VHH binders against WD repeat-containing protein 55 (WDR55). Designs and how they scored, part 11

Target 1, 353 residues: WD repeat-containing protein 55 (WDR55), of Arabidopsis thaliana (Mouse-ear cress) (o80775)
Amino acid sequence: MEIDLGANAFGIDFHPSTNLVAAGLIDGHLHLYRYDSDSSLVRERKVRAHKESCRAVRFIDDGQRIVTASADCSILATDVETGAQVAHLENAHEDAVNTLINVTETTIASGDDKGCVKIWDTRQRSCSHEFNAHEDYISGMTFASDSMKLVVTSGDGTLSVCNLRTSKVQSQSEFSEDELLSVVIMKNGRKVICGTQNGTLLLYSWGFFKDCSDRFVDLAPNSVDALLKLDEDRLITGCDNGIISLVGILPNRIIQPIGSHDYPIEDLALSHDKKFLGSTAHDSMLKLWNLEEILEGSNVNSGNASGAAEDSDSDNDGMDLDNDPSKSSKGSKRKTKSKANTLNATNNFFADL
Below, E stands for the ipSAE of ESMFold2; O stands for the ipSAE of OpenDDE; V2 stands for 0.75 times the mean of E and O plus 0.25 times the DockQ between their complexes.

## First folded at step 4 (VHH)

Design v05 (from n12b with S57R S104M T107P; framework vhh_sonelokimab_d1)
Fold by ESMFold2-Fast, scan of step 4:
Structure v05 (fold): chain B 353 residues (1-353), chain A 123 residues (1-123)
Amino acid sequence: as target 1 above (353 residues)
Amino acid sequence: DVQLVESGGGLVQPGGSLRLSCAASGFTFSRYYVGWFRQAPGKEREFIGAISYSGGRTYYAVSEKGRFTISRDNSKNTLYLQMNSLRPEDTAVYYCAAQKRYFMGYPYEYDYWGQGTLVTVSS
């Protein structure tokens, strides 16, 4: 299902418990959409939040409020039920605010065009901490709750790790050869994955942030603008060519395309139950993808679980019923070859774009 | 510090051609999406086209596709607009603009702007 927003959306976020999605638009408006199992996607609310672009949006307070960040340097809290403005920090930053992330139930982090990161107490509406590790715009952030550390990426080509307990930058990477655009934590906190301007994913080992431990090269011809963690082993990429892909990490592999826009992907978000993936792009469209159906399809071809590998025995092979006694080993060989052929086909698909 | 300087504008007859150039300095040109906008008297700034970092992807407003060609030379820090089959309605001030993140057709989201070059198409 999809809907024309009337303007490009820079940020989207899903309500934590109900079927609502919020979009922050380039014209400064905040839109609320309701979606359902009948494939309906209907705008419930339009708020004139900002006079400049609304670049980031996040639900807070168990979904009772939406926080938006803008090129106008402000952060605004809007009530979900009424659309009323409940808090407005007019000079939250000295520069345009690009990114917002939930840290704890009562704190959010924001990042701006000049590399400043601020931590806000949402109840007191006050800045608790400020970090200035970066020399260029903040592109992405993610939070490691077990260690209370914020991981920040920047257009300056570095990643920083900010300790929220000590209010100090604990670590910063060397220059990565290109801008870092997006970031997620995976592998039970052991790996940090960054999307880059040149179409590569950089893999960092937790605690060893000076340089990346691995690179996933040639994933896209241009930038990997959005990254979204699906589980500890898989992530979703959104790229400049408009392609949305399901990608495996360690082992590094392209599993399949999920969907596409005709224009560069701007943002990706998961619904509260992970049934839907939301995407926005420079086509003014919000698209919701049935990820539950996509996950079922990919499981047939993945073959990595012993049950899944046995599940494609002979019935998935319409004309190869001659070899019943060797089904499991032949199924494994075929799944491995199908997997290699699928990776080859997926790789060729991205190479052609 | 940052500069974008357009050149190549002037008076042309209908059906004529012009090539506009935009020279960039003070930033890493090869890391920016760059594009062309125009503004006719009494009108809003209108998107013409944009080009990706490497030059591998080009994006055009539907009305301009086929008559106008955008290109770039990263070794010269220069953006180009080749305009063919010019019409009186193409009369406008032409601006080049640069942005780190591609925001198609939205002038208020571009990081850097040139001062513009006037193109007049008349008999």
Scores: ipSAE 0.062, ipTM 0.496, lowest interface PAE 6.2, mean pLDDT 81

Design v06 (from n12b with Y53R; framework vhh_sonelokimab_d1)
Fold by ESMFold2-Fast, scan of step 4:
Structure v06 (fold): chain B 353 residues (1-353), chain A 123 residues (1-123)
Amino acid sequence: as target 1 above (353 residues)
Amino acid sequence: DVQLVESGGGLVQPGGSLRLSCAASGFTFSRYYVGWFRQAPGKEREFIGAISRSGGSTYYAVSEKGRFTISRDNSKNTLYLQMNSLRPEDTAVYYCAAQKRYFSGYTYEYDYWGQGTLVTVSS
């Protein structure tokens, strides 16, 4: 299901417990949509939130409020039920605000165009801490709740790790290959994965942030602008070529395509139950992808193909012939056709389910 | 030090064509979204069009669609605007602009701006 927003959306977020999705638009508006399993996607609310682009959106307070960040340097809290302004920090940052992330039930983090990161207490509507480790725009943030560490990526090509208990930058990487555009934590906190301007993923080992430990190359021709964790072993990538893919980390592989836009991907978000993936791109479209159907369809096909293979009473192993040139390729780990390789990887992944 | 330098403006008759160039220096041009804007006397700056980092995607204002074409050559650090079937209402100062993060037609999204080149369409 999809809907034309009328303007490009820079940020989307799903409500933590109900079928609502919020989108922050380049024209400064905040839209709220209700969706359902019958392919219904309906706008319930339009808020004139900002005078300049609304770049980031997050539900807070168990979904009762939406916080938005803008190129106008402000952060605004809006009531979900009424659309009324609850709190407005007009000069939250000295520069355009790009990123927002939920940290705890009472804490959010924001990042701006000049590399400043601020930590906010949502109860007191006040800034608690400020970090200035970066020399260029903040592109992404992710949070390790067990250690109270915020991981920040920047257009300056570095990643920083900020300790929220001590208010100190604990670690910062050397310059990577290029600008870092997105970041997630996975492998039970052991790995930090960054999307780059060069179309690669850089893998960092937790505690060893000077240099990446591994690279996932050949993923995209240009940039990996959005990353979204699905589980500890799989993530979703959104790229400049408009392609959305499910990829596995260690082993590094493309599992399957999920969908596409005709324009560069801007943002990705998961619904509260992980049933739907939301995507936005430079085409003014919001698309919702049914992950349950996409992933379970592959699983059913794999199970049927595998289960039909053998009879427990059969003893004729030598009768099988290799009749598919594509499937019988010698020495090839993966074929040029990512669809075939992705399907095979997905089938292997779900074989035991 | 970042610079964007427009060239190719001048006086042209109605129905004529012009090709504007924008030479970029001081930053990694291939990593930026770039676009063209114009400002006519007594008016606000108006979006013309923008082009993606690779040059594979373009975004035009509805009013300019079909007459103007944006292209880029990352090997020469240069942005181009091909203007055809020019009209007196196209008279304006034309600006190139660069933006690192967003593929956009909004002036406030652009980080770097040229000084402009004057295009006059008159008989």
Scores: ipSAE 0.293, ipTM 0.656, lowest interface PAE 4.3, mean pLDDT 83

Design v07 (from n12b with Y53R T107P; framework vhh_sonelokimab_d1)
Fold by ESMFold2-Fast, scan of step 4:
Structure v07 (fold): chain B 353 residues (1-353), chain A 123 residues (1-123)
Amino acid sequence: as target 1 above (353 residues)
Amino acid sequence: DVQLVESGGGLVQPGGSLRLSCAASGFTFSRYYVGWFRQAPGKEREFIGAISRSGGSTYYAVSEKGRFTISRDNSKNTLYLQMNSLRPEDTAVYYCAAQKRYFSGYPYEYDYWGQGTLVTVSS
């Protein structure tokens, strides 16, 4: 299913518990859509959030609020139910804000065009700390909750690891051959995966951030602008050629295509139950991909491939070290096979438009 | 030292064609989204079109679609704008612009700008 937003969306995020997706648009608007497995995308709300592009969007407070960040240097909190402005930090950063992530229930992190990262207390609406490890735009961030460390990537071609307990930059990589555009943590916290401008994925071992330990080359001739963790062994890539792919890490391989746009991918997000992948591109379209239909035989449908269960007692102490994925047996479920051969799903949602 | 230098502007008669070039230096051109904008006297900067890093995708403002074509040659660090069927209303200073992060039609999203080249469409 898909919908024409009327303007390109730079950020999307799914509600943590209900079937809602938010999109931040280049014209500064924030849109909220309700979706269903068998129904259309229905716009529930349109908010004139910013005067310049809305570059990042995140649900916070168990989905009661949406936080948006903008090229206008502000961060805005909007009430999901009413669309009313709850808090507006007009001078949140001195430069355009590119990215936002949830850190804890009361903390968010934001990054701007000049390399500044700020940590915000959402209850006090104040900046608790600032990191200035980078000299070029902040492209992505991810958080390791167990160690309270923020991993930040930048257009300066380095990644930094910021310790939120000590408020210090604990480590920073050497220049990585190219700009780093996206980042995820995988392999039960043991690996950090970065997407690059030249289409390579760089794999860093946790605790050894000076240089990458491995490179996944030949993935794409174009930049990997968006990266989503699907489970501990698989991630989803969005590239500037418009292709969305499911990729395996260690062993490094392209598993199958998921979908495409005719234009560069801007953002990717997963629904709370991992049944839907949302994508935006420079075609003003928001597309929702039914992963349950696309990934035939995968564990996504059972929630087994879901990253949400990683926080629980899945006490499966099987590290990658214990397993050889070639046959991947050990009595465990067989490795996901088969590539969905494209659109044989029910996606005739926007027959007209 | 980053530079975008436009060339190819000048006086052209209505119905004529013109090709603008933009030479980039001081940065890795192939890693940037680049686009063309124009500004007529007393008007805001108007988006014409943008092209992806590889050149495989183009985005045009609806009003300019069909008459103008954007292309790039990463081996020469050069951006082009082919303008056909020119009208007096196309008279403006034409700017090339580059930005690293977003494939965008909004001027404020662009990090680097050329100084512009004047195109005058008149009899």
Scores: ipSAE 0.270, ipTM 0.647, lowest interface PAE 4.5, mean pLDDT 83

Design v09 (from n12b with Y53W S57K S104L; framework vhh_sonelokimab_d1)
Fold by ESMFold2-Fast, scan of step 4:
Structure v09 (fold): chain B 353 residues (1-353), chain A 123 residues (1-123)
Amino acid sequence: as target 1 above (353 residues)
Amino acid sequence: DVQLVESGGGLVQPGGSLRLSCAASGFTFSRYYVGWFRQAPGKEREFIGAISWSGGKTYYAVSEKGRFTISRDNSKNTLYLQMNSLRPEDTAVYYCAAQKRYFLGYTYEYDYWGQGTLVTVSS
């Protein structure tokens, strides 16, 4: 299902327990949509949150509030039920705010266009920590709650690891040859995956952040603007060619396409029950993809797997008591011949030599 | 002290060609997506095309693909638009724009804009 937002959305987030999705738009508005499994997607609320683009959106306070960050340098908290402004941090940053992440129940992190990262106490509405490891825009952030470390990516081509207990930058990578656009933690906290401007996924081992341990290049040359963890072994990627893909990590592979837009992907988010994937792109559309149906369908190998219910011969009574090679040979005779109709790629490849 | 300065506009006959240049200064040009927009009399500003920071990726409005070619020279901090087979409908003020991240058709999300150069296609 899909809906035309009337303007591009830079950020989307799903409510943690109900069928609501919030979108932050380029014109500064915050939209709230209710969706249903019956392909219903309707706008419940429109809030003029900011005077410039709304670049990041997050539900907080168990879904009772939405926090938005803007190019107008502010961070705003809006009540979900009423749409009323609850708190407004004017001049939260000195520059446009690009990204926002939940850290704890009472803490959020924000990053701006000039490389500044700030940590906010939502109870006191004050900045508790500031990190300036980067000299270019902050593109993404992710949080390792067990170690209280924030992983930050930047257009300067590096990632940093910020220790929130000590308020110090613990480590920073070498320049990775291109801008880093997105970041997630997976493999039970052992791997950090970054999307890049040139379409490579960089794999870092936790604790060894100076350089990457592995690279996945099958998405190149299309920039990987959005990354979303589906589980410990699978990621969803959103690229500038508009394609949304399911990707496996270790082993590294493209598993299947999920969907597409005709324009670059801006953001991706999962519903609270992981039944729906939300996507936005430079086409002003919000699309919701039924992952339950898409992922179930991809596991169907063949319709002819109905098996041995139909008995076309009775040549098995003489073989019941032994383990000779003729049993294996007869089993091979039942092998499907679908590959016999497959074109011989080797002959085609060398045909013109 | 950021500037984008367009040049190369003028009067050209239908079917003719024209090359526009945009000289950038005051920012790290090689790390920005840059592109061309135009605004015809009485119409909204229209996206033409954009090019990635390295020049490795180009993006065009579907209607203009094949007639217009965007390129850049990072050593000269310059963006180019080669326009071929020009039509009277191409008459417009042409603007160059720069942004840290790629945004199609969204004029208010570009970080820097030039003043524009007029292109008139007339017999």
Scores: ipSAE 0.070, ipTM 0.508, lowest interface PAE 6.6, mean pLDDT 82

Design v16 (from n12b with S54T S57Y; framework vhh_sonelokimab_d1; at its last look DockQ between E and O 0.77; V2 from the best seeds 0.00; counts 0 for: pae E 8.0 > 2, grease 24.6 > 24.2)
Fold by ESMFold2, look of step 5:
Structure v16 (fold): chain B 353 residues (1-353), chain A 123 residues (1-123)
Amino acid sequence: as target 1 above (353 residues)
Amino acid sequence: DVQLVESGGGLVQPGGSLRLSCAASGFTFSRYYVGWFRQAPGKEREFIGAISYTGGYTYYAVSEKGRFTISRDNSKNTLYLQMNSLRPEDTAVYYCAAQKRYFSGYTYEYDYWGQGTLVTVSS
């Protein structure tokens, strides 16, 4: 299921309870699309949210409002039902705003092109925290609610941990040799996974953020611009070669393709019921992939699919490291080839996508 | 300091061809999306096209499809624009530009700009 947005999109977000998806476009528009399982994807609303690119979008207030952030340094709230402007923070940041995430029910986080992160109370429309955490653009953020800590990645090649309880940047990693582009928390809060511009996934143990504990290089050299947690053991990657992949973490492996665009992937999101994966890319397209069907038909290992690695959890045995130096999946499933007609079909996942 | 320097502009006859170059320095060229724009006198700066980090993906404005070809050589830190079947309305100052985050046809998304090279198409 797909639709041409008419312009390239930066970000998408799914409504938390209904079949609605929002996209923020490079021309400053906000689009709302309604979708269903019968493969219909119809534009319900188009709003001129900003005069410059709309770089991020998030539903708030149980899906009653949409917050957008822009290269013009502003943050806007729009009513979902009417499309009307509810609030406008013209100078929310001193620099272009790149990223937004939901933090709590009433708070969001925004990050700008120069490394500033702000936390906003959406009801009071006020900034509750400001972190000058990085020296380059904020590329990704994720929130650990149990500890009230925000994990932030940047084009400066580091991640930081911003503690909302203390209002301090609690940790910052060493330079990772490349830009960090994306981030997720996995393994029940024990691991932080970062995508990089050279295609390496960096695995950090929670609490030990100075350097990564493991690296996964099988996506290299393709930039990993988007990461999306599927479950505690698997994530979805979006790369600048246009490929969307299901990837296992510890053991680290590419499990299968999910979908593709002909251009670099920009953003990924899951529908509220996790039945659909939404993707945007530098091709002006919004695509929705039926994950239930794709993953039901997935080719899984017939052998040792245990993934029973304990890994080096963030333990507290002092200042030393107790990590597995390198652990990777050695075996891949062998699959018998199916012959295909010369002109029509193949059993190759990528040929069908 | 970051520099983008266009070259190869000049006077050409209608129907002719011209190849522009853009030499980059002061940044890691292979990590940037790069593109071409042009600006005719009295008009807004117009997007021509852009090319990905490795050159694997190229995007062209609809109006320029078929006549212009963008390429890059990361070993020489150089972006190219091959222009064929030139017409008088192609007369403009041609700019190269770079940005780190995204393929874009919008000028506000580009961080670095060249000074421009003049292309004149006339009899």
Scores: ipSAE 0.022, ipTM 0.532, lowest interface PAE 8.0, mean pLDDT 82
Fold by OpenDDE, look of step 5:
Structure v16 (fold): chain B 353 residues (1-353), chain A 123 residues (1-123)
Amino acid sequence: as target 1 above (353 residues)
Amino acid sequence: DVQLVESGGGLVQPGGSLRLSCAASGFTFSRYYVGWFRQAPGKEREFIGAISYTGGYTYYAVSEKGRFTISRDNSKNTLYLQMNSLRPEDTAVYYCAAQKRYFSGYTYEYDYWGQGTLVTVSS
């Protein structure tokens, strides 16, 4: 199913427990749409949330509220049921806010166009942490809850890892000529996958973020503007050619197309039950894809190809080739003792939440 | 310093054609969507169209579709606007603009702007 939103959408998010999807629009509006498997999308609510583009949206508080971020540098919390403004941080950032993610039940992260990342306590409505590792717009963020680390991608061509326990940037990748546009964590936290401007997926091993461990290039030359984790082995890609694809990670392959827009994909999200995939593009369209149906149909076609591998026994004999040899060399041990400076400051910030 | 410099404006007769250029400097041109706007006297600035990083995609305002063509040459850091079948209503200052990620007709989404070039369509 699909609906014309009336304006270009940026971010979308699904309600965590009901058939509701939110969209932030370029004209500053927040829309809520109810959907059903057999019905069209119906707009339930329209809110003028911001003066400028509503670039990111996230449900919080078990779906009772929605947080929006805007090019006007503000972050807004809206009550989902009433549409009332709950909180408005007018100067949340010094620059346009580009992205939002949920971190914990009571914390969110935001990123702006100049590379600043902020962590917010949603109860206190205050900034708890700020990271300034990047020199260009924050394009994507994902959170590793087990390690309390935020992985951040930027238009500056780098990935950073922010440790929320220590309030420090732990790692930053080497500079890439290509912008990093999207990021997900896969393989049970062992791999970080980044989408790039040239269409290459960069695979990083967790803990080794200076350089990528592998590159997947089959989506090139189209930029991978959106990444969505389906499971630990599969992700969904949104590219600038408007194509949405199911992609396997290790082994790296394009599995199948899911759908398409006529314009570059902007955002992807999954419904609470993973039955639907939502997509937006550089058009005014919101599309919901029946992901369950799409994935079931693919399993039926893979079963019939197992037939006729005829056992042609061909005997072919041949050849021995031998060859040989060699050798050598030794070299050297050097021990350098880098000193373990113990900076202990255990400020248990999250203990009182 | 980031600069966008429009050129090619001037006087043209109705039905005529004009090609505008925008020279970019001070930033990585190929990493930006770039577009054209115009502002007629006493009117608001209006979107004409935009082009993607490599020129693979173009977006036009509905009103301008078919008469105007946007192209870019990243090797020259230059954006172009080909205007055909010009009308008196096309008289305006034409602006080049750059944005990182988005196709849009909203002026506040664009990071950089040129000074503009005047196009006058008159008999």
Scores: ipSAE 0.224, ipTM 0.657, lowest interface PAE 2.5, mean pLDDT 87
Fold by ESMFold2-Fast, scan of step 4:
Structure v16 (fold): chain B 353 residues (1-353), chain A 123 residues (1-123)
Amino acid sequence: as target 1 above (353 residues)
Amino acid sequence: DVQLVESGGGLVQPGGSLRLSCAASGFTFSRYYVGWFRQAPGKEREFIGAISYTGGYTYYAVSEKGRFTISRDNSKNTLYLQMNSLRPEDTAVYYCAAQKRYFSGYTYEYDYWGQGTLVTVSS
């Protein structure tokens, strides 16, 4: 199921317990959609949250509030039930805020366009920690709760590990040869996976952050703007060719496609029950993919009758999925102009305001 | 020292063609979305179109008229706008702009701006 948002969404997040998804739009609006298993997507709320782009969105407080971060340097908390503003940090950062994650039940982390990371106490609405390890925009963050360490990626091509108990940067990688765009922790905390602008996934071993231990190049040359952990062995990639893929890590392989947009993927999120994957792209569309159905179809095809008894021991890296980037590129090129016209008309409308 | 320098503007008759260039320096041009905006007298700056890092994706405001084409040459650090079948309403100052992370049609999202080049379409 899908819906035209009317403007590109930079961030999406699912409610932790009910069938709601929030989208932060390039025009500064926050949209809230109700969905159901029968392919219904209905906009329940529209909030004029920011005058400049809304770049990140997260449900907090057990889904009672939505926090948004903006190019206007502010962080805003909005009540889910009423749409009312409940807290507004007008000068949260000195620069545009582009990244938000939940850290603990009472803390969130935000990152800005100049490399500043701040940790906020949501109860007191105050900044408890600040890290300045990076010299270019913060692209992604993920949290290792067992050690209370925040892993941060940047357009400067490095990742940093920030210790929230000591308020110190514990380690920082050397330059990775490209910008780091996205990050996840997997393998029970043993691996950190980063998506890059040139389409490589970099695998870091926990505690050995100076350089990556392995590289996965099968998605190249398409930038990996979004990464989402599905489980300890599998992640979902969103690339600039519009393709959404299920990827296995160690052994490294593309398992199957999940879906696609005709434009570059912007963000990915999982529903609370992992039944749906949400995706946004430069086509102003929000798409919800029935992940349970898609993955069940793959499992049925690989059933006991297939005779692949030793398949788990074989190296199928790059052979599990025939995904030719040139095919996607050809289809996307033709459709890009048509969809861009619709998007541009929307942008022109809001620019006149 | 980041610079975007537009050239190719001037006076042109209705129905004529014009090719604008934007020369970039001081940043890694091949890793930026770059685009064109224009501003007519008394109006806000409006989006014309943008192009992805490799040129694989283009985004247009005027493509439904089919008269403008955006292209780039990363080996020359140059952005182009080919304008055909020009009309008096195309009269404006044309700006090139660069932004690093994502496509945008909004002026406030762009990191770097040129000084502009005037295009006048008149008989």
Scores: ipSAE 0.484, ipTM 0.768, lowest interface PAE 3.1, mean pLDDT 84
ESMFold2 (binder alone), look of step 5: mean pLDDT 82; pTM 0.844

Design v21 (from n12b with Y59W; framework vhh_sonelokimab_d1)
Fold by ESMFold2-Fast, scan of step 4:
Structure v21 (fold): chain B 353 residues (1-353), chain A 123 residues (1-123)
Amino acid sequence: as target 1 above (353 residues)
Amino acid sequence: DVQLVESGGGLVQPGGSLRLSCAASGFTFSRYYVGWFRQAPGKEREFIGAISYSGGSTWYAVSEKGRFTISRDNSKNTLYLQMNSLRPEDTAVYYCAAQKRYFSGYTYEYDYWGQGTLVTVSS
């Protein structure tokens, strides 16, 4: 399902518990849409939020409010139920604000066009901390909640790791030879993945941020403007050729395409139940992809091709029934399942070549 | 001191061809989306085509796709527009534009603009 927004959307976010999606538009408007299982997508609310482009949008306060950030240097909090302005920080930054993320239930982080990152207390409506590690625009941010560390990427080609408890930049990478456009944390906090302007994904090991430990080049030369974590082993990429892909990390591979736009992808977001992927691009379209149906089709076909053969082998492992049937049958079944998993991995590896 | 300077415009007969160039200076050209727009007398500025950082992706207005080809040479900081089978209605001032962070067919989204080069198609 899709809808023409009438203007390009730079940011989207899904409500944490209900079927609502918010979009921030280039003309400064904030739109709120309701979607349903019958594939309907209906605008419930339109707010004249900003005087210039609305570049980032996030639900906060358990979905009761939406925070937006703008090229007009302001950050605005809007009530979801009424559309009323709750808080307006008119000079939040000295430069256009590009990026917003939720940090904790009472904290958000924002990044601007000149490399400034600010941490805000949503209860007091005040800036708690500021980081100035970067010399070019902030492109992306992600948060490691267990260590209270913010990972920031920049057009200056570096990433920084900011300690929110001490308000200090803990580490910064060497120049990567590319602008860093997007960032996610995965592998249970052990890996940081960055998308670049040249289409490479850079893999950093947590705690070893000087240089990347691995590179994934199969998306080159298309810039990776959006990255979204699906689970600990898979992420979704949005590229400047309009293609949205499911990518596996370690082992590194393109698993399958998810969808496309005719213009560069701007933003990606997952619904609260992970059933829908939302995408925006420079075609003024908001598209919702039924991710459950898209991924189930490929998984069923893959499982049928590999799992069915191994299941047959497992069913034939009933030969020692007298003295140790549980241990022998479990061992044989585990061996068969292990071989099935190996064959499935091998088949999937060659499927993407 | 950011500059985009268009050249190659002039008078051409219907059915003829022209190659426009846009020379960029004062910024890292290879890290920008760049594109071509035109404006005929009494009309709004309209999108023609754009090209990605590497040149790997191109986008065209539907009406121009078969006649116009956009390309770039990052080693020379230059954008090109090859125009074939020109018609009198192609008469316009042609503008080069650059955008760092995103691409769009909307004129208000571009960071830098050239001064334009006039193309006249007549007998």
Scores: ipSAE 0.204, ipTM 0.610, lowest interface PAE 4.9, mean pLDDT 82

